# VHH binders against S-protein homolog 13 (SPH13), part 6

Target 1, 133 residues: S-protein homolog 13 (SPH13), of Arabidopsis thaliana (Mouse-ear cress) (q5xv33)
Amino acid sequence: GRLELKNEISGVASVRKAKLAVRCWSNEDDLGWNMLKPKQSRIWKFTTMNMWPFQKTEFRCQFRSGFGTTNEDVVTVFSVKDGFRKQCGVGGDECFWVAKRDGFYLRRIVKDGGGDSRKKYVDVLKSKWVWKW

## First folded at step 23 (VHH; from l03 with S103T)

Design o02
Fold by ESMFold2, fold request of step 25:
Structure o02 (fold): chain B 133 residues (1-133), chain A 120 residues (1-120)
Amino acid sequence: as target 1 above (133 residues)
Amino acid sequence: QVQLQESGGGLVQAGGSLRLSCAASGFTFDDYAMGWYRQAPGKEREFVASISWEGSTYYADSVKGRFTISRDNAKNTVYLQMNSLKPEDTAVYYCARLEFDSTDWTYDYWGQGTQVTVSS
């Protein structure tokens, strides 16, 4: 499987306003807070274990941006449980999330009808930024 | 040389109103979030209200509905309108600059404070 978080915050006068801080973990493995620069991504590649009783592949994150945080304190960004996988689009094994100036989005890859010379996607709002500081 | 100068504090009867101002200088005001904190005698400083560079506001539960934070970027000034004041609001009120530093929002400069005293 594959999880990508991308910082696409743009349209600001100062690059300092376009920073995205992310803290993500899977199980009890926590990497702490890291900063994503504008246009930068963090990518995880992994094998999924989705067999009873071994349904363990789940990633959760917290976010901070120059415009606030997500409405929920902790956002599940990948899971093999509870039908989550299908929400990421075709295939369900890859999830792509994008931070924009106005909020945090799930980028769903939709079918291209032919060869993959240019993929199409739709961005689905997960949360507007909420100011909480 | 960053400076934050609060004004507008004083003595007021319970139920009354005050408006605090914080004049800022020495930095590009539009690029920073601003906040108000307060410290009552014998207590730690506590959050009151903040306003982002884009004007979004956030309030402590204890003041929500009674206090309003605002900013005037043309005057480099942040305000705190305090209505329906209670004796529990008695404190020194501090203006602070809030910066998104690395991975967190932090306060890097504080004003000297202005005393607000609410009589029963």
Scores: ipSAE 0.626, ipTM 0.844, lowest interface PAE 1.2, mean pLDDT 86
Fold by ESMFold2, fold request of step 25:
Structure o02 (fold): chain B 133 residues (1-133), chain A 120 residues (1-120)
Amino acid sequence: as target 1 above (133 residues)
Amino acid sequence: QVQLQESGGGLVQAGGSLRLSCAASGFTFDDYAMGWYRQAPGKEREFVASISWEGSTYYADSVKGRFTISRDNAKNTVYLQMNSLKPEDTAVYYCARLEFDSTDWTYDYWGQGTQVTVSS
């Protein structure tokens, strides 16, 4: 599996307002808080099995932006659960999340039936930013 | 040099209203969130209200519905309108600048404070 978090916050008067802080973890490991500058991504690749010792196949995150945080304090961004993988789009083994000025989105990869385009995306709003500081 | 100057404190009867102002200088006011904190004698400083650079507001539960934070970017000023005041609101009120530092929101500059005293 593959998990990508991308900071696409734009259209702001100052680059300082476009920072995104993320703290992501599995059940056993906490990666701590890290900052993503505009247009930067953090990518994880991992084995998607629901058995010991592959307990790192579920990821949860917290977010802080210049505009607030997500409605839910902790967002599950990848899980081996069948229902969760369907949310990420075709194939279900790759999940993409995008922070924008107005909120946090799940970016689903869709395929056309044929043609020149290699990939198309649809962005689904997960949470608007909520000011809590 | 960053300066935050509170004003508008004073003595008021319970049930009354008071408006605090915080004049800011020495930085680009529009680029910062601002907040109000208070400290009563013998107690720790506590959060009251904050306002983001875009005007989104957040309040402590103890003041929600009674206090309103606002900002006027043309005057580099943040306000705290305090209604339905209670003796428990008696404190020194501090204006603070809120910075998104690395990965967290922190307060990096504080005003000198203004005394608010609510009597019955």
Scores: ipSAE 0.623, ipTM 0.847, lowest interface PAE 1.1, mean pLDDT 86
Fold by OpenDDE, fold request of step 25:
Structure o02 (fold): chain B 133 residues (1-133), chain A 120 residues (1-120)
Amino acid sequence: as target 1 above (133 residues)
Amino acid sequence: QVQLQESGGGLVQAGGSLRLSCAASGFTFDDYAMGWYRQAPGKEREFVASISWEGSTYYADSVKGRFTISRDNAKNTVYLQMNSLKPEDTAVYYCARLEFDSTDWTYDYWGQGTQVTVSS
């Protein structure tokens, strides 16, 4: 499996307001807390155990920013379930997550089929930021 | 150095109102979230309300609908408007600064507190 995270929080007066903290884990691994500065990206690669009949490999994360956290405390960022695979590919390489000022997004890579080398993206809002401290 | 100074506390009758102020100095006020806590005699300090740097608010269930937290960045001040006060609101009220470190939001500086007493 693959998880890519991008911090695209911008338009704020200080870097302090634009940083993104993330903690991700699976059933097998805890990756701990990491900080992404504005414009930074990070990729996590992990082994998926797709053992029939237990197709339950999930990668989950917590997100915190200067604007708060996601509506759901824990976000499933990768799943072996058919719905996620159809949307983001078997390995999750057709999607990545993006933090913006107004919320947290799932970004899909769209293939234009026209030979244009420029990648096109579609952003889907998954959560507005919630303040609860 | 960072300083927080509360004011506006006092004695009020049940059903009455008070407005607390917290004057901040020694840091860039606009970059920080702020919060209010309170501590009643014999009880632990408890969360009351918080406000982010952009003005998003969060309240304890016990004060929702009655208390309002706000801020004036031009005055480096955070406020707590307390309406429909109850005797159980009696406590020392503390202003605090919130810092976002690498993992979480934490309260790192506190004022000396202001006494609020609500009589029956």
Scores: ipSAE 0.820, ipTM 0.924, lowest interface PAE 0.6, mean pLDDT 92
Fold by ESMFold2, look of step 24:
Structure o02 (fold): chain B 133 residues (1-133), chain A 120 residues (1-120)
Amino acid sequence: as target 1 above (133 residues)
Amino acid sequence: QVQLQESGGGLVQAGGSLRLSCAASGFTFDDYAMGWYRQAPGKEREFVASISWEGSTYYADSVKGRFTISRDNAKNTVYLQMNSLKPEDTAVYYCARLEFDSTDWTYDYWGQGTQVTVSS
């Protein structure tokens, strides 16, 4: 499986205002707080099979931006649960999330059935930024 | 040199109103979030209200609906309008500058404070 978080915050006078702080953890790993600069991504690759060292896979994150945080303090960004996997698009094995100036979005990859061979996506709002400091 | 100077404190009867001001200098005011904290005798400073650089506001539960934070970027000033004051609002009120530093929002500069005393 694959999880990507991308900072696409833009349209601000200062790059410092476009920073995104992210703390994510899985069942066994907590990576602590890290800063994503504008246009920067953080990518996790993992197996979702129920094999000996891994029983299930779920990633949860907390966010801080120059415009606030998400409505929920902790956001599930990947889960093996069937309902969640369908949210991430075809296959449900890759989830792509994008922070924008106005909020945090799930980027859902859709099947490319048009006259353009490039993959297409739809951004679905998960949460507007909420000021809480 | 960053400076924050509070004013507008005083003695007010319970149920009354008071408006605090915080004049800021020595930095680009528009680039920072600002907040108000208060400290009663023998207690730790506690959060009252904050306002982001774009005007979004956040309040402690104890003051929500009674206090309003605002900012005037042309005057480099943040305000705290305090209505329906209670004796438990008695404290020294501090203006503070908020910075988004690396991974968290932190208060990096504080004013000297202004005393608010609410009589019963």
Scores: ipSAE 0.626, ipTM 0.839, lowest interface PAE 1.1, mean pLDDT 86
Fold by ESMFold2, fold request of step 25:
Structure o02 (fold): chain B 133 residues (1-133), chain A 120 residues (1-120)
Amino acid sequence: as target 1 above (133 residues)
Amino acid sequence: QVQLQESGGGLVQAGGSLRLSCAASGFTFDDYAMGWYRQAPGKEREFVASISWEGSTYYADSVKGRFTISRDNAKNTVYLQMNSLKPEDTAVYYCARLEFDSTDWTYDYWGQGTQVTVSS
C-alpha cells in the first residue's frame, strides 16, 4: 500500500504561511512532528494486506498549518479496514491527501471508464482549517 | 525592534465594557497572528483570545460570547472588546505576537500589560 500527504497550500504572500506541520504514526511507530514545505509530499509504502492472522495497519496524523488545524485533533489517513480503503478510490491500496489553503482534502482516484489510463481524481473536503491557537 | 504597547485598561463596574488596544511596531504586522493573555494576582498567565493572519478567531471558554478580538492591519493594532465584565476578569492583560515556528505556534513577544479592574 501507499499513503501520500501533499502540501498544496498556495496563494499566500509568505512561504512561511504555506508550511504544513504533520505528526503521523502507526501502531507503535511515531515519527514526531515534521514540516512539509509547499509542494512537498510525505510518502509511506507498506504491505496493505494483514499478515495471517495477526496484523492491522492504520495511520493517524495531526496537522498544523498557517491557517489552523483540522476539526478532529487526530485524523485517520489510512486503514486496512474495507470501508476506509474504498474511500481512497480504485483498488483502495493507495490513499492521497492534500492540504490546500482552505482545508484538508482526500484526493480520491476515480476510474474514467474503458481503457483510459490517464489518472483522474476529485478532491473531497475532509476539514476546513480551524484556528485553535 | 519589536514593540507591543497595550492601552485602554482601567476601572469598570461589573456588567460594564472596556476596549483594549495593542499598538504594534517593528515588524510586518499583517504576517503575524496576535493574542491576548491575562494574569490575575497569584495566578499563572492564561490565554484569552487570538486572531490569525487572516482574521480567524479563537477564545478561551471563560470569555466566549463576552469578548471579541479583532485587528486593523492598516493601523497595526489588535483590539479586545470586553463586554459583560465580571470581577473574575480582573487582571493585567497582555498582548502577544504568535509565530508559526518550526512545527508549532509559539508566542515570541509580549507587551508590558494594561490593568483591568472590575468592581462588584
Scores: ipSAE 0.614, ipTM 0.839, lowest interface PAE 1.2, mean pLDDT 86
Fold by OpenDDE, last read:
Order: structure tokens, then sequence, then C-alpha cells
Structure o02 (fold): chain B 133 residues (1-133), chain A 120 residues (1-120)
């Protein structure tokens, strides 16, 4: 499995305010707390011990930014065994997580069938930040 | 040196009001979120309220609707307006600074506290 997160929190005077704390875990693995600075990306690769064919592994992640947390305490992420990235779009699109100043997003990579070498992205808001520190 | 100093505590009758102040120094105040905690005798310290650098607020359920946290960046001060006070609000109230450590957001500096006593 593969989990990818990018911190794109910007427009703040202090780098401290744009920091993102993340902890992801499954029933089998705990990745611990990690910090992403602005513009940083992190990729976690997981080998599920119980490699059953075509099964998704469920991960729970906590995201803590200077602007708050997601509206839910835990965000669930599924990993696909055979995919380089999370499969989340119609037609087999790939996705990864993006944190922005105004909220937490799922970014979809749209495959362009038109021969353009440039990757197109679509950001879908998953949660606004909720202040509760 | 980071310093936080609370004031405004005292004795008040049930149903009364108090306004606490916390004067901050030794750091860029407007770059930090601030919070209030309290500790009653024989009890653990508990969260009361917090305010972000943008002015977003968060309250404990026990004080929601009665307490209001605010800040004045020009004065490097955070306030706690306490209305409709109850005997169970009796505690030492602490001001705290929210900082990001190596892994998470946490309150890293605390004031000496100010005593609030609510009589029945």
Amino acid sequence: as target 1 above (133 residues)
Amino acid sequence: QVQLQESGGGLVQAGGSLRLSCAASGFTFDDYAMGWYRQAPGKEREFVASISWEGSTYYADSVKGRFTISRDNAKNTVYLQMNSLKPEDTAVYYCARLEFDSTDWTYDYWGQGTQVTVSS
C-alpha cells in the first residue's frame, strides 16, 4: 500500500503556523507522529502482512494543523495492493492527500487521454479545519 | 525569556462575573495561539478555552455559553470573561501558550495562575 501527503499550507507569515502533524496507523502498523513543513511531501509504503489478493488495508490518520483538525478526529485511508497510488477516482484515477490553509483535500490525478504530458489535478475538499486546541 | 502573568482573580458570589487577564512577554504574541486552563483542589488540571492567532475560539462544554476568551495583540494580552459563575468554577486559572514541538501542538509555557473562588 501507499499513503502520500503533501503540505501546501501557505500565506502565513510564520512557518510554525503552517506546520502539519500527522499520525497514521492500521491494525498492524503505527507510523507514529510525523511533521511536514510547508511544501514538504511524505510517502509511506506499507506491506500488509496478510496479503490477501485484492484486499484494501484500512488506515486511520490524525491531521493536526495550526488552523485546527479535520471535522472528524480520524480520517480513514485505504491502500490498494496493486496500485502505485490510492485508487479513488472514476475510471481508475489516482489520488493523494493535500493540506491547505482552508482545509484538507483529496487531490485526484486525472489521466489525460489527449497526449498532453502535463498531469492535471482536481482537488476535492474533504474537511475544513476545526479549531479545538 | 517567555513570561505569562495572570490577574483578575478573586472571590465572587454565585451568579457573579470576573474578567481574567494574562499579560505575555518575551515572544511575538501575535504568532501564537493562547489558552486557559484551571485546576480545582484535588482535581486534575482541565482545559477551559483557547483562541487561535486568527481569533477562532474553542471552549470546554462546562463553560460554553458562560465564558468568553479574547485577545488584544496590541497589548500582548489574552482575556477570559467569566459570567454566571458557579461554585464548581472555583479553581486556580492558568494562562498558557500553544506551540508546536517536534511532533505536535502543545502548551509549552504557563503562568503562575490566579485564584478564582465562587461562593454559594
Scores: ipSAE 0.761, ipTM 0.899, lowest interface PAE 0.6, mean pLDDT 90
Fold by ESMFold2, last read:
Structure o02 (fold): chain B 133 residues (1-133), chain A 120 residues (1-120)
Amino acid sequence: as target 1 above (133 residues)
Amino acid sequence: QVQLQESGGGLVQAGGSLRLSCAASGFTFDDYAMGWYRQAPGKEREFVASISWEGSTYYADSVKGRFTISRDNAKNTVYLQMNSLKPEDTAVYYCARLEFDSTDWTYDYWGQGTQVTVSS
């Protein structure tokens, strides 16, 4: 599987306002807080396991932006559960999230019918930024 | 040289109102979030309210519905309107500048404070 978090915050007068801090973890790893500058991404690639006796794969994150944080303190950004996988689009094992000026979005990949490899996406709002400081 | 100067404190009876002001200088005011903290005798300084650079507000539970933070970017000033004051609101009130530093929001400059005393 694949998880990408991208900072697409733009349309601001100062680059200071376009920063995104993220802290993401799974059951085994917590890399602490890291800063993403505008246009930067953090990418995780992993083998998904949702089968006894193997532990379920799930990634959770916290966010801080120049405009606030997400409504939920902890956001699940990847899970092998069927309900979650369908949200990410085709295949369900690659999830792409983007932070924008007005909030945090799930980028759902869709394909054109036509036989070429053009990809399109739709951004679905997960949470507006909420000021909590 | 960053400076924050509070004013508007004083003695008021319970149920009364006060409006605090914080005049800011030495930085681009529009680019910063601002906040109010308070400290009562023998207690730690505690969060009261904050306002983002775009005007979004956040309040401590103890003051929500009674206090209103606002800003006037043309005057480089942040305000705290305090209504329905209680004796528990007695404290020195501090204005602070809030910066998104590295990966966290921090208060990097503080005013000298203004005393608010609520009696009954």
Scores: ipSAE 0.614, ipTM 0.838, lowest interface PAE 1.2, mean pLDDT 86

## First folded at step 24 (VHH)

Design u22 (from o02 with S102E)
Fold by ESMFold2, fold request of step 25:
Structure u22 (fold): chain B 133 residues (1-133), chain A 120 residues (1-120)
Amino acid sequence: as target 1 above (133 residues)
Amino acid sequence: QVQLQESGGGLVQAGGSLRLSCAASGFTFDDYAMGWYRQAPGKEREFVASISWEGSTYYADSVKGRFTISRDNAKNTVYLQMNSLKPEDTAVYYCARLEFDETDWTYDYWGQGTQVTVSS
């Protein structure tokens, strides 16, 4: 499987307002707080086969942006649990999330429309930014 | 040089109102979030309210519904309207500038403070 988290915050007067801080962790590892500059991504590639001892794969994150944080303090961005994988779009083993100026989105990738050098997608709002500082 | 100057403090009876002002200079005011903190004798400085550069507001639970933060970007000024004041609101109130530093929001400049004293 594949999880991508991309900072697409744009249309701001200063790059400092377009920064995205993320803290992500999985079952056994906390990656700490890291900063994503505009257009940067973090990508995780993994096997979704979790029989033993890895019975589930789950990634959770916290976010801070120049416009606030997500409504929920902790956002699940990947899970093998029933129902979650369908939300990520075609196949369900690849989840793509984007931060924008107005909020945090799930990017559902449609791979039927070109197949080569171009991508098609739709962005579904997960949370607007909420000011909490 | 960044300067933050509070005003509007004073003595007020419980149930009364005050409006604090913080005049800012030395930076592009519209690009920064601003906040108010307070410190009573023998206590740690505590958050009161903040306002983002786009005008979104956030309040400590202890002041919600009584205090209103606002900003006037034409005057480079942030305000704190304080209604229904209680003796426990007695403190020195500080204006501060917020910056998104690496991975967190921090206060990087503080005013000198203005005393608010609420009597019964």
Scores: ipSAE 0.616, ipTM 0.844, lowest interface PAE 1.2, mean pLDDT 85
Fold by OpenDDE, look of step 24:
Order: C-alpha cells, then sequence, then structure tokens
Structure u22 (fold): chain B 133 residues (1-133), chain A 120 residues (1-120)
C-alpha cells in the first residue's frame, strides 16, 4: 500500500498554523507521528498483506492541523484495486491526499487525452477541520 | 519570555457565576490557540475549554452549556465565563498556550493557576 500526502495549507500569517501532524499505521507497521511543513509532500508505504484469496493493504491515518482535526479521528485507506476505485475512479487516475486551510481533500489527477504534459487536478473535500484541541 | 497569568478566581455559591482572565505576554498572542484546564484536589488535570486563533471553541462535556471561552487579541487575554457553577467545578484553573512541537500539537506553557471554590 501507498499513501501520498501534500500539505497545501497556506494563506496564514504564521507558519506554525500551517503545520500538519500525521500518523499512519497498518496492522504491520506504525509510522508514528510526523510533521509536514507547508508545501511538503510525503509518501508512506505499507506492507501488503496476503490473505488468500485476497491481497490487501489497509492503513489508517490521523491528521491534526492548526485548524483542527478531520471529522473522523482516523482515515482508513484501502490499497486494493476495488477500494482504490471507489475513491479515485475507474479510469486509472492517480490520487493522493491534500491538506488545505479549509479541510482535507482527496486529489485526483486527471489525464487529459492530449498527453501527460499537463496535470489536471480535481479536489474532493473529504473532511472539514473540526476544532478539538 | 512567555508568560501567562490567571485571575478572577474566588469563592462563589452554587449556581453562581465567575469570570476568569488569562493575560498573555512574551509572544504573538493572535497566532496561538489558548486553552483552560483545571485540577481538583486529588485529581488529575483535566481539559475545560479551548479557543483557536480564529475563535473556534471546544468544551469538555462537563462544562458544555455553562462555560464560555473567549479571547481579546487586542488585550492579549483569554477569558473563561463560568455560569451555573457546581461544587464539582472547584479546582485550580490554568490557562495554557497551544503550540506545535516537532510532531504534534501540545500545550507548552501554563499559568500559575487561579483557585475557584464553589460552595454548596
Amino acid sequence: as target 1 above (133 residues)
Amino acid sequence: QVQLQESGGGLVQAGGSLRLSCAASGFTFDDYAMGWYRQAPGKEREFVASISWEGSTYYADSVKGRFTISRDNAKNTVYLQMNSLKPEDTAVYYCARLEFDETDWTYDYWGQGTQVTVSS
């Protein structure tokens, strides 16, 4: 499994407000708490679990920003094809998570038929920040 | 140097009201979220309320509907309006600053506290 996250929290007076705390874990791995600075991206890789007849990787992440936390304390991400399709679409589009000032998004990379030269993004809000500090 | 100073505590009868103040200095107040905690004798320190830099608020279930946290950035002060006080609200009340450490958000500076006593 793989999780890609980008911190795009911007437009704040202080950099501290744009910092993002992230913890991701699976049944096999616990990556602990990490910080993403504004504009930083990070990729988490998880061990794939082979459970015959299914191959799956399940991992969870917690996100904590200066604006609060996601509505769900834990975000579950599935790396299996069917799970991915539910989130990213059937067209084989790539997707990754994006933290913004107003919430947490799933970003889809849409390939234009004219070539890979221009990346088009579609952001879907998954959770607004909830203040719970 | 970062400083937080609580005031406004005292003795009040059950059902009464009290307003606490926390004066902050030594940092850019409007860049920080603030919180109130309390500690009763023989008990652990517990969360009471918090307010973000944008004014979003969060309350412990035990004080919801009775307490109100607010802030005045011009005065570098955070307040805790306490209404309908109960004997179980008796505690030392502390204000604290929320900061980001290396990995997570945490309250890093605390005031000396102010005593609140609610009589039955």
Scores: ipSAE 0.759, ipTM 0.897, lowest interface PAE 0.6, mean pLDDT 89
Fold by ESMFold2, fold request of step 25:
Structure u22 (fold): chain B 133 residues (1-133), chain A 120 residues (1-120)
Amino acid sequence: as target 1 above (133 residues)
Amino acid sequence: QVQLQESGGGLVQAGGSLRLSCAASGFTFDDYAMGWYRQAPGKEREFVASISWEGSTYYADSVKGRFTISRDNAKNTVYLQMNSLKPEDTAVYYCARLEFDETDWTYDYWGQGTQVTVSS
């Protein structure tokens, strides 16, 4: 499996307004708060545990941006359960999330035209930024 | 040097109104979020309201619907309009600047405060 979080916040006068702070954890790892610069990504590659009794691979994150945080304090960004992977688009084994100026989006991979070597994405709003400070 | 100077405090009857002002200097005001905190005698400072650089607002539950934070970027000033005042609003009110630090929003500069006293 693969999880990518990308900071695409742009259209701001100052780079400090375009920063994205993330704290993500899985069952095993919590790296604390880290900063993503504009256009920077964090990528996790992992073996999904979808065999009984080990059906519990999940990644959860918290976000802070120059425009606020997500509506829910903790966002599940990858899970092997309950058809979550279907929301990530074609393949379901890769989830791609994008922070933009106006909010946090799931970038769903959509296969267009079959034999085309270029993948297409549709961005689905997960949460507008909410000011809570 | 960053300076925040509050004004507009005073003595007012319960049910009355006051407008606090915070004059800011020494930084690019438009690029910062700003907030108001208050501290009653013997208590810790508590959050009242904040306003982002784009004008989004956030309020403590105890003041929602009664207080309004606003900013005038042309005057480098943050305001707190306080209506329907109660004796429990009696406190020193502090203006503060919010900075998006490395990974968190923190208050990095505070004014000297202005006293608000609400009589029963």
Scores: ipSAE 0.621, ipTM 0.847, lowest interface PAE 1.2, mean pLDDT 86
Fold by OpenDDE, fold request of step 25:
Structure u22 (fold): chain B 133 residues (1-133), chain A 120 residues (1-120)
Amino acid sequence: as target 1 above (133 residues)
Amino acid sequence: QVQLQESGGGLVQAGGSLRLSCAASGFTFDDYAMGWYRQAPGKEREFVASISWEGSTYYADSVKGRFTISRDNAKNTVYLQMNSLKPEDTAVYYCARLEFDETDWTYDYWGQGTQVTVSS
């Protein structure tokens, strides 16, 4: 399994508010807090187990920014049950998560059948930032 | 520099109303959540109400249904409408800015406070 996360929060005067805090879990294993500065990207690699007795592998994360949290406290970013490729959509080659000022997105890399070397992206909003008091 | 200035406090009879204002300057107001706290003599400072950048609100149980927090981004001001005031509401009321740190949120700037006194 693979998780790629990019912080694209911009347009805010406060540097602190433009940071992205991430805490992830591999199943029940707490991987701790990580900080992504603006424009920073991070990749997590993890081994997926789909054999008895370990038939379920989930990678989940909590996201925090100066603009709040995701609607769901913990977001499932990968699941063996659902398949990573399925999350990327039909025709998608790869996908990764992107934090923006207005919300949290799944970015799909669209396969260009025309031989164009340019990477095309489609951003799908997964959650607006919300404050949970 | 960041500045917060409270106003609108005073003496009022029980059952009366007051409207507090907090004028903010020195930062992009609409990017921040704001909060109200109060401190009575001999007591610890306690949370009263908060409002997010998008306008969601949260209240202490002791003031729910009586107090309303609001904001005017054009005026860089946060308000606290206090109705049905009680003697136990007597305190110095403080305005505060909520800032994000690496993993959490904290109030990093405070006003000097405004005195609210509710008589029986």
Scores: ipSAE 0.654, ipTM 0.818, lowest interface PAE 0.7, mean pLDDT 89
Fold by OpenDDE, fold request of step 25:
Structure u22 (fold): chain B 133 residues (1-133), chain A 120 residues (1-120)
Amino acid sequence: as target 1 above (133 residues)
Amino acid sequence: QVQLQESGGGLVQAGGSLRLSCAASGFTFDDYAMGWYRQAPGKEREFVASISWEGSTYYADSVKGRFTISRDNAKNTVYLQMNSLKPEDTAVYYCARLEFDETDWTYDYWGQGTQVTVSS
């Protein structure tokens, strides 16, 4: 499995608030807490030994920023079942996760059938930041 | 420099009301969650209420339904409206700023406090 994460939290004076804390794990791996500074990107590779037909492999994460946490305590960031990439749709699009000031997004890379070599991105909000007091 | 200054404290009779204010300066106020704490003599400081940057609120069980926390971003001020005051509410009330610290949130700046005394 693979997780790509980008911190695009901006528009805040405090660098501390713009940081993104992330802890990810699967059945086989626990990656512990990691910190992404503003504008930083990170890629995690994890073991998918259980990615056999009819078995579901999940990679889950917890996200925290100066603006709160995701609505769900744990977000499934990667899931494979029967060769299908959950979250990216049937079209075989590539996806990665993006943190912004107003929430946590899944970014899809859309292939332009029109011959334009420029990559187009579509951001889908997956969770607003919330305070769990 | 980050500064927090509480005001509005005083002496009030049981069942009365009081409104506290906390004036903030030295930082972008509308980006931060703010909180109120209180400390009675001989007791530990305890949480009272908090308000996020977008206006979500949270209250201690002991003050829920009686106290209301609010904010005015144009004035860089957080408020604590205290109704139906009880003698057990007597304490020094502190305003605090909530900051993100690596993997968790912490109150990193505090005001000097304002005394609230509720007589029976």
Scores: ipSAE 0.658, ipTM 0.818, lowest interface PAE 0.6, mean pLDDT 89
Fold by ESMFold2, look of step 24:
Structure u22 (fold): chain B 133 residues (1-133), chain A 120 residues (1-120)
Amino acid sequence: as target 1 above (133 residues)
Amino acid sequence: QVQLQESGGGLVQAGGSLRLSCAASGFTFDDYAMGWYRQAPGKEREFVASISWEGSTYYADSVKGRFTISRDNAKNTVYLQMNSLKPEDTAVYYCARLEFDETDWTYDYWGQGTQVTVSS
């Protein structure tokens, strides 16, 4: 599987305002806080396990931006559970999330070849930024 | 040289109102979030209110509904309107600048403070 988090915060004069801090972890690993500059991505590649008695694969994250944090303190950004995979895109094995000036979004690819259409995506709002400092 | 200068403090009767100002200089004011803290004698400084560079506000529970933070970027000034004042609001009030430090928000500069005294 594949998880990508991208910082697309833009429309600000200073790179300082467009920073995104992320802390992500899986069931067994905490990767700590990292800063994403504008246009930068963090990518994880992994093998999914969703078979009893094996642990289910989930990634959870916390976010801080120049405009605030997410409504919920911890956001699940990848899971093999309860149909989560279908929300992410083609095949359900890859999830792509983007931070924008106004909030945090799931980027879902809605067309992928076949017929005459080119690949397209829809950004679905997960949370507006909430100021808490 | 970053400077923050508070003003508008004084003596006021309980139930009254007061407006604090914080004049900022030495930095690009509209690029920063700003906040107010207060400290009563013998106590630790406590958070009162903050305002982001875009005007989003956040308040301590003890002042919510009574105090309003605002900013005027043309004048490089942040304000604290304090209504329905109580003796418990008596403190030195400090203006502070808030910076996004790599991965977290921190207060990096403080003013010298202005005294607010609320009498019964």
Scores: ipSAE 0.611, ipTM 0.835, lowest interface PAE 1.1, mean pLDDT 86

